# VH-VL binders against Protein LST7 (LST7), part 33

Target 1, 242 residues: Protein LST7 (LST7), of Saccharomyces cerevisiae (p53237)
Amino acid sequence: MSSTVISLAHFCDKHGPRIISVTQSAEKGTLGEELLVPDYPTESYCESCLLQFPEESTRSMRCFIEDVPFITTQYSSIRYQLLNSIIKRAFSEETMIYDNMPFIFFDDLRGLNLVIGFKLYDENARGNERRYCFILTVDSRSHDDSMKMLSEHWNFIIGGFDKMIAYIKNIHKSEFLGKNKTVENNLETLNNNAFIGSYLRANKSKFGRNLVSLTDDKFLFVRIHKWNSFLLHTVMNENKLP
Short names: E, the ipSAE of ESMFold2; O, the ipSAE of OpenDDE; V2, 0.75 times the mean of E and O plus 0.25 times the DockQ between their complexes.

## First folded at step 12 (VH-VL; framework fv_anetumab)

Design g6 (from b1 with light chain K55Y; at its last look DockQ between E and O 0.22; V2 from the best seeds 0.00; counts 0 for: pae O 4.2 > 2, placed apart)
Fold by ESMFold2, look of step 12:
Structure g6 (fold): chain C 242 residues (1-242), chain A 119 residues (1-119), chain B 111 residues (1-111)
Amino acid sequence: as target 1 above (242 residues)
Amino acid sequence: QVELVQSGAEVKKPGESLKISCKGSGYSFTDYWIGWVRQAPGKGLEWMGIIYPGDSDTRYSPSFQGQVTISADKSISTAYLQWSSLKASDTAMYYCARQPYEFGWFDPWGQGTLVTVSS
Amino acid sequence: DIALTQPASVSGSPGQSITISCTGTSSDVGTYNYVSWYQQHPGKAPKLMIYEVSYRPSGVSNRFSGSKSGNTASLTISGLQAEDEADYYCSSYTDSDTLVVFGGGTKLTVL
């Protein structure tokens, strides 16, 4: 069934933990229309929280892999409260140290969750960093069933998250270095105090930035959607094979 | 130095209005929440609600919804707590405190404003 | 229902260690690590001692430490000193519209 999802979340400077996107599957042979959210509330999220597709009016993304529909939205209408609880727990776990090391947690309410956290530099964020995580959630009735699925796909899922995180970090680093490399090299060697002061005064727009802005890649969330759909599809096929 | 400075003690009669203030300094006032906490005489701490001065996003504890108004004037880095009609049961110490996100810890605290309501 | 449970009072002698408990539920302390501890001297505003269960802000003595197990968070004060005599409050995020709830407070007496 459709008991496994992948979420992307971050720790918002204003709100604390917030979901950015959720990728879910529907049953093979359906259109998955029940998971589409044509008009979802973007007013309750700041810029850093927004899921942004290249078509500004698009609020969800759907693809099909071997007749299985996969949908990515800002929130899950079926699992909204559950996923909000999961991210609030995930970002509070002591093992969330943003070192790309995976960790898991389990409870009867929230299921089994595999989490990988990462950070991106952003001079507009508090502490000059934005904190993110990818979460695989297995919402299953039993701990044993969830652990069996996870153990069979552990290396594949972690490797998949690592590849997407590396991609995001690399294009963010390229965008950041292209804009700020000369200033940082010159001022860092002479006077870091004066540079920091100048930096704060030069920041005219203190808007939170989403991942599209941080990477200058308007297709970033489409890439995340397709990659997460691929990961979920592979996990679903491998589970059905044995 | 991050600091919250509150207005002075108030002695009022039931039915009167009141607006107390909390001025922030030493940090970006519009980028943090300001929370209000009540402490009745001899009692513990009660979270009343919060405001994000940058956009005036305001949230109330259910037990205080409709009982008080939380507001801010970001041009003078000041948050407010106000009553349209005070009751004797409003007698308490009122603190403001900064929170880093909507359910974050409280640091720093203002010095408190004692409100006494009696006839 | 929305309150965290603390003992009304605890006491200890100078130089000893004392622990103050804060018991919640699976809707707060048991699931989340958003517990804070505050010290309040008579006539003074509360002061943040511990945030997110175990972290000390700058300027707080390392004699203060925090932990949790199950539904109970704990504040431990090592090497008790006379100036530690105060009221102590815990707080936590909750799965409720209130968002943050305080414990009832614990009066620490240094004998």
Scores: ipSAE 0.727, ipTM 0.875, lowest interface PAE 1.0, mean pLDDT 84
Fold by OpenDDE, look of step 12:
Structure g6 (fold): chain C 242 residues (1-242), chain A 119 residues (1-119), chain B 111 residues (1-111)
Amino acid sequence: as target 1 above (242 residues)
Amino acid sequence: QVELVQSGAEVKKPGESLKISCKGSGYSFTDYWIGWVRQAPGKGLEWMGIIYPGDSDTRYSPSFQGQVTISADKSISTAYLQWSSLKASDTAMYYCARQPYEFGWFDPWGQGTLVTVSS
Amino acid sequence: DIALTQPASVSGSPGQSITISCTGTSSDVGTYNYVSWYQQHPGKAPKLMIYEVSYRPSGVSNRFSGSKSGNTASLTISGLQAEDEADYYCSSYTDSDTLVVFGGGTKLTVL
């Protein structure tokens, strides 16, 4: 049985490619308990890596859409190996993935993956930028079915990710300009450099910073959860992959 | 070319202090972890700990916690491993190695520093 | 001390294919794809041969390959050559206080 998953990942200055959040769906009529808050090694995470909900003790979020549970966690306990491999692949490509150009790859192990990347300026980060990507994963060995689904929902999916990214960029920009009015030019420069190789630049990293801090939106991950849930629900209802 | 060069062999007595070094070159020293690995004579590799020179974040193996100190001087691209009081059991080859990420692989390795502790 | 389990020794003839296993637990090899393999010749520093279960660094022969199933990672050396005679160590990330663990090492003899 094929499943669709949406992940938010980033390239951590210290830890490399990491998952920040995974949104998954469970079976209709269930609570999706198997997807909830697994124990994970918190020591392997830094401030930049951590999923943060408004309640500090909350490590997962669940909602229901038409009796289907959607759960967001730091990682997927069920698909950890798969997602880990996907993230590694996503960030290993020397492609222009950070200019809002979708990157698609497929293989028998990782399924079909749509990656869209974005950057946020941060002077405390390596290269003065933090890099993220949203990943839509269709966990299926059927290339044709997966591609069909993706094609049929292309505008919806891409539009959804673009809106999310635009929102994040906008609020980040507002936060950044609020603190440093003179650095608007740096944001433009960041948008023009989409090469993964920039991570290897000899810039001093100071400390980790999460998306909540970067955007000053304590509900950011709640919003992402809701958006991802909506996207998944829409895609899944229209195309049931075997 | 990325290279790690370690300090020379040491011969010490029990109770003496020691600090050995590992100098990185050919890459951004502050952007990669440096790990220390012990290999006793005729034995396997033992992970001791790692340090991120950029902010001096340090992780130790429980077996070596409190037994050694790992540090770094980013101004000279050098990592250190030190003992306050050596034991005979500290006799081993000590390797430093670059680690791109906390969970990543070690590459390249230093040439190793042989430490001999004997009465 | 926490260690991954490797066979003490393996042997093969030139041209043959051999496999070295590295068995861990669900807290390391079984869960994470951060398994590495290192080759060590006598009196030399270890050399990275495989990282992240199956990837080869630049300059490493394609005769070396890695895989994982369950809690066991495997290094396969095809077309065995005399120069392959060495000690091989696996390593893995763990979710314990020991972030990195090494296997006990395997001595490969080319007959």
Scores: ipSAE 0.029, ipTM 0.633, lowest interface PAE 4.2, mean pLDDT 85
ESMFold2 (binder alone), look of step 12: mean pLDDT 93; pTM 0.949

## First folded at step 13 (VH-VL; framework fv_anetumab)

Design h1 (from g1 with light chain D97Y; at its last look DockQ between E and O 0.47; V2 from the best seeds 0.68)
Fold by ESMFold2, look of step 13:
Structure h1 (fold): chain C 242 residues (1-242), chain A 119 residues (1-119), chain B 111 residues (1-111)
Amino acid sequence: as target 1 above (242 residues)
Amino acid sequence: QVELVQSGAEVKKPGESLKISCKGSGYSFTDYWIGWVRQAPGKGLEWMGIIYPGDSDTRYSPSFQGQVTISADKSISTAYLQWSSLKASDTAMYYCARQEYEFGWFDPWGQGTLVTVSS
Amino acid sequence: DIALTQPASVSGSPGQSITISCTGTSSDVGTYNYVSWYQQHPGKAPKLMIYEVSKRPSGVSNRFSGSKSGNTASLTISGLQAEDEADYYCSSYTDSYTLVVFGGGTKLTVL
């Protein structure tokens, strides 16, 4: 079956590419309970790989837009192996340079994928950076049909991802900037004092960190869920409604 | 300066046990995988498995599952490859190597440990 | 059976450029850019020459370059020198069981 999903993924220092969250829809008028998994094994997950909602027992989030249920979770038995393959390809593409510029790839097995990568500075990460991307996946369509659909929604999809990425970067920068007192600029500007940068880099242990920790925003994944649900709803609603 | 130093060559008989070591230095030992690679005489390289010393997460190639034990002691920055009962077919050079992520590239490599099993 | 295919041997004269191929499938080299190349002199450990298809680690000569097209990755050695004589192995990520696979190796002879 054809479907469209939005994934958030990162390049884990231990695992390489890993999915953090997948947002997908169910049939209009249903409750989408088949996508709302009650539990699943997470014993192999590291902290940086986990989807974390404010309530510790919650592993998924559901909302409704015009009677369409949207679910965000980390495990998707319908697409788990396919999505893992998609993110491994996405992070390996030469055009993945994390410049907030989108790129596309397509093949018969993985469908059309629109990717935007971004980075967050973190001295607890290997290389002092954590690498992420958002991916819109359009499954089970021919290249030409998928490109047509994407072209009709290009500015909307890219603008939507840009806004969420800008939000994440801004709240992360605000949290990190309080530690370094450097004017709002790129990461190289934040490390203008080479001695301070060398000391902090040399003395910090390396470990996985959740996006909630990096932003100090316990509702971050709720915001991502709501935003991705909105983007999906608009893309899937190709018939304009007054 | 990042270095992996392996234990010395071994000559063994079939049925004997063996544990060889790989000591890492010049980097944070718990933050990288250590992989084991076998090279039989005159043959190519074979991936055997990996361990993440930080949490002891251990993975094996299907060809080596149940044939060897991979372990680590992070307090002394050392990984191990162990046989409970050697076979003549275990005669090979065994390398440890630091692996970037669970399927990443290998750099650096240890100098190798030659294991000879004569029957 | 998902082995990466390399020619058994390649030869060249000093100063020439040579290319060693590494052919996989759409389950590995054709889809992913997680290809690495290793040089191994007799009796020595392998050394990383290229990672992620075309990236060169620090300390590796810029005479070594990597590329891929379709299901085939390539290691190119320009300005061939006597010390380049060695065995060369490619490796790749593959879809099957999160497995890293090596090629069979290529013996480079400098004539």
Scores: ipSAE 0.731, ipTM 0.871, lowest interface PAE 1.1, mean pLDDT 84
Fold by OpenDDE, look of step 13:
Structure h1 (fold): chain C 242 residues (1-242), chain A 119 residues (1-119), chain B 111 residues (1-111)
Amino acid sequence: as target 1 above (242 residues)
Amino acid sequence: QVELVQSGAEVKKPGESLKISCKGSGYSFTDYWIGWVRQAPGKGLEWMGIIYPGDSDTRYSPSFQGQVTISADKSISTAYLQWSSLKASDTAMYYCARQEYEFGWFDPWGQGTLVTVSS
Amino acid sequence: DIALTQPASVSGSPGQSITISCTGTSSDVGTYNYVSWYQQHPGKAPKLMIYEVSKRPSGVSNRFSGSKSGNTASLTISGLQAEDEADYYCSSYTDSYTLVVFGGGTKLTVL
């Protein structure tokens, strides 16, 4: 079982804080079958919440790095409630988490969590923005060990997330500008603004959009999976936490 | 101004069916949940369930699952609570309220609909 | 049964500060920042007073404040006024059961 996981979450206009994807590692030399989830509880998801792989029937993705399996799913079959709680806390914080500033919190139950948030402009969302965050969770009761691990790999971890976020923002921008050239300045402003922490109200009807749609990159979640897997492998290979 | 207006008081007999309504105004009706809350006379608030009018996604409290039906007509910004067969124990004030997101807080509330079921 | 427990009643004199507690039965109830408080006067609909543990809606007096410690959320009313006499309910989301739950309510009497 993986002591460290990476999640992508968003604040859904309908559902509130929700997990989009979770990347986990299994034991070396195994296939990690226990982490695969063939069916999703779709009742709790909407279009904005969807994890989409290029193959429509694919609900999870697996790869191997040095004989370690890495699996990405819509949710974690293991400690699902824990991850949900973490995500809820992440989005409840009135912090500047959407300006690429790392936010760290921990407790005995939820372990150590590193959160990096970002926003994407979308006129079909409340407040004309979609809110997301990457979360690195170290599931350990040893706060000291967890912090040590984070400290030792800080630049690598932060750099990795920054790279992913930058990529997402860039392709989103390209997609948006391709459709609306006149709003370039507004897009940059929205993406760089600090989160105000208020629930946005709209008088006009809105609808859900997922990241694939927003970026027009059908391989986006494949890329995220690969990045997360690489990041986890690097961090975990040096630090095995009990 | 965001407002929820509920239908008027109802007096019914046991075994009768009933459908009460909650009309929203001043906001995008399809983008927020509507919850129903029961309050028996002299008792506390009881969460019954919620509906998302945009796609009619509905959640029930286990205590009310199968006992009532929650529905919505987004074309007229109205949510409904209905019984197929009323019981005396259904006598209560029923409130609808807007929720910001699933299982979030309630604001604003309707004025309530008093349902009295007596033989 | 998942429940939020409130004291049945509290009382205070005008100008005093009172606190109403709301305690969850487990860590799954009221996890972190998803507790809300409602005020209900006799014969009236409930009114949101506090959401997300400590946030006040527009129009709510700053005399009302919320906090949380462990599994217990608290509503504090400072400078108690006669108009504050009402029933108060806490509410929270339950992670395990995917429910919204209300506390039993607290009757506040202003002496």
Scores: ipSAE 0.764, ipTM 0.876, lowest interface PAE 0.7, mean pLDDT 86
ESMFold2 (binder alone), look of step 13: mean pLDDT 93; pTM 0.948

Design h2 (from g1 with heavy chain Y32F; at its last look DockQ between E and O 0.66; V2 from the best seeds 0.69)
Fold by OpenDDE, look of step 13:
Structure h2 (fold): chain C 242 residues (1-242), chain A 119 residues (1-119), chain B 111 residues (1-111)
Amino acid sequence: as target 1 above (242 residues)
Amino acid sequence: QVELVQSGAEVKKPGESLKISCKGSGYSFTDFWIGWVRQAPGKGLEWMGIIYPGDSDTRYSPSFQGQVTISADKSISTAYLQWSSLKASDTAMYYCARQEYEFGWFDPWGQGTLVTVSS
Amino acid sequence: DIALTQPASVSGSPGQSITISCTGTSSDVGTYNYVSWYQQHPGKAPKLMIYEVSKRPSGVSNRFSGSKSGNTASLTISGLQAEDEADYYCSSYTDSDTLVVFGGGTKLTVL
């Protein structure tokens, strides 16, 4: 099993920090069946938390790069608790994570984590914003090895995440402006503003929206899967971490 | 103004059933968790569990799992805490409180419901 | 039962600054910034004073502040007033099956 995973997470108005998707790699020459999850723990998800693929019955996606299987699921069945803990910690940090500024933290249990955050405007969300982050997790007890790996691939990794985030923001913006041209200034302000906090109270009823809905891109998670797979493959081929 | 109003004090005997209520107002009732907290006489606060009225998603503390039932009626913005069979040890003040997310802070609190169970 | 550790009591004179500690573990206070503080006067419901370690709700006096170091969160009350005499409880998210845990409470006496 790969010691490196990429997660997409968000701050859910209902649940708080939650994982939307996890991309993992399996051993070369295998099918990676152990990474597939049959069912979601539905009690821990809502509309905003949903991973949606174009085929409604599809709950996971798999691809192969040079005979290495890459799988994206709603959660990691093997590392579920660990990843949840990582996500909660990531969102609890008082850092400027929503301006695409990389944030790194490490501990012996959770390994090395690189976090890139971003926000999307949504009037149906508390505070009129949806908060997301990509997280690269290197599950290693060696801080030095993990940092070396990150350092060697820093521009590639950061560039990859920036590209994904830019794409999401652009599509979302296009979708939003197509519907509401008068709010263009607010959208730009929100996307460029630093994180203010998680305290978002509302008196009006709000409801959940997932990223597919927000971007009107039914293939969004397919794209994310492919991007993540490519990133992982590139990083892992050069570094064999235990 | 956001407010939670709880039902009045209860005096019961062991073995009796009880259902107490917490009514929310001044906010979207379905969009926030409601938590229940027990405080025995002269003791500290104990987290019992929470419910999300929007979909009735419920979480219990292991200590209270199976001991109580938490429910909600979103049509009247009311959450409930109920016992099928009360014990003397259930004597306590019970608070409901609004919770921002699944494990967030409590604000505001209800005024509390005193439950006294004695023979 | 999982609980956060607080001193049973603290005291101070009017105008002084006092600090109440809340000690947890790496499974709660030590890892996450989801610590809250509540004030409870006798016969009254608890009131939120601090959330997410150091944030103050609207209407709470700036005399109340929160911090965290390691596995210990702290509530500091500056310029102590008679009205501050109350019980104080800390709370935190936990990685356990218990999502939220409270401290044992601290009785603050204003001398």
Scores: ipSAE 0.638, ipTM 0.850, lowest interface PAE 1.0, mean pLDDT 87
Fold by ESMFold2, look of step 13:
Structure h2 (fold): chain C 242 residues (1-242), chain A 119 residues (1-119), chain B 111 residues (1-111)
Amino acid sequence: as target 1 above (242 residues)
Amino acid sequence: QVELVQSGAEVKKPGESLKISCKGSGYSFTDFWIGWVRQAPGKGLEWMGIIYPGDSDTRYSPSFQGQVTISADKSISTAYLQWSSLKASDTAMYYCARQEYEFGWFDPWGQGTLVTVSS
Amino acid sequence: DIALTQPASVSGSPGQSITISCTGTSSDVGTYNYVSWYQQHPGKAPKLMIYEVSKRPSGVSNRFSGSKSGNTASLTISGLQAEDEADYYCSSYTDSDTLVVFGGGTKLTVL
């Protein structure tokens, strides 16, 4: 099993930090079936926390890159406790400021973690924003070995996360502007900022929203799965070279 | 004004049942946890458990599991703490507090309900 | 279970600064930044003073500040005033089935 994983997490209004997805690799030539998770725990049942594939019965996504299986699931049964601890630490770090600025933390239990946080505007969220991060975790290596691996792949990993974050932000922005443009075309309210504020305040309700809903892209998590699989595959192949 | 108002002080005998209340106002009651905190006379604060009134998701501290029942009625924005059979050792001040997420900070607090259990 | 250790009492004179410690372990204070501080006057409910180690809620005086080093969080009260005399409790997330734990409390006496 791979010592390196990529997680997507958010800060849920109800739960605090929660993992949405984790992408892992299995051994080349296998099917990776030990990483597949058929059912989610009831505790993870929350609209904003849910990993949602286009087919409602799908709980795992698998692809193969050069005969290496890559699997994305809501949680890792073999790393669940570790990854939950990692995101609780990550979201609590002072350097988590949600501006695409990467940061790193390490300890003997949680390994080396590279984190990039971002946020999306949403009137249905507490504080009108939803907070997310991508995390690359290097587990089962010494601190020095983990740092060397990150140093060798720094620009690639950060660039990869930045591209996926930019994609998510851009399609969310397009969905948000399209939704609000339709609402803003009510002629009687368009140029009265105080009236618009009163209207929105009266109609706002707070509830969890999935990233699929925020982007209006039912394939979003498939794209994230494929991108994260590509990133992991590249890091693992180059890391095996002398 | 975000406010939690608790029911009044109770004087009970051992073996009696009791249900105390915590009514929230000035915010969306179903969008936050309500936590219960015990303070025995002259002692510190003890986290007892929490409920999310929006879906009735309820969690107990291991020390209080099976000792009390936490519930809520979201139609009247009220959370409850309940004993089926009080003991003298249940004598304490009981606070409710709004909790930001399932392990977040507490703000605001209710004024407290003093429960006295003696014969 | 998991306990956060606070001194039983601390004292200071008006105008001085005092610090109250809250010591945990690597399973809580040492790893995570989910520490809160509460002030409780006699007969009153606790009041949130600091959350997430160092953040002040609106309406709390800037005389109150929080920090953390290693396994120990600290509440510092500068320009000590008579009305600061109260009990102070820390709390933290823990890596256990007990999600939140409070410290034992510190009685601050203004001399």
Scores: ipSAE 0.758, ipTM 0.883, lowest interface PAE 1.0, mean pLDDT 86
ESMFold2 (binder alone), look of step 13: mean pLDDT 91; pTM 0.938

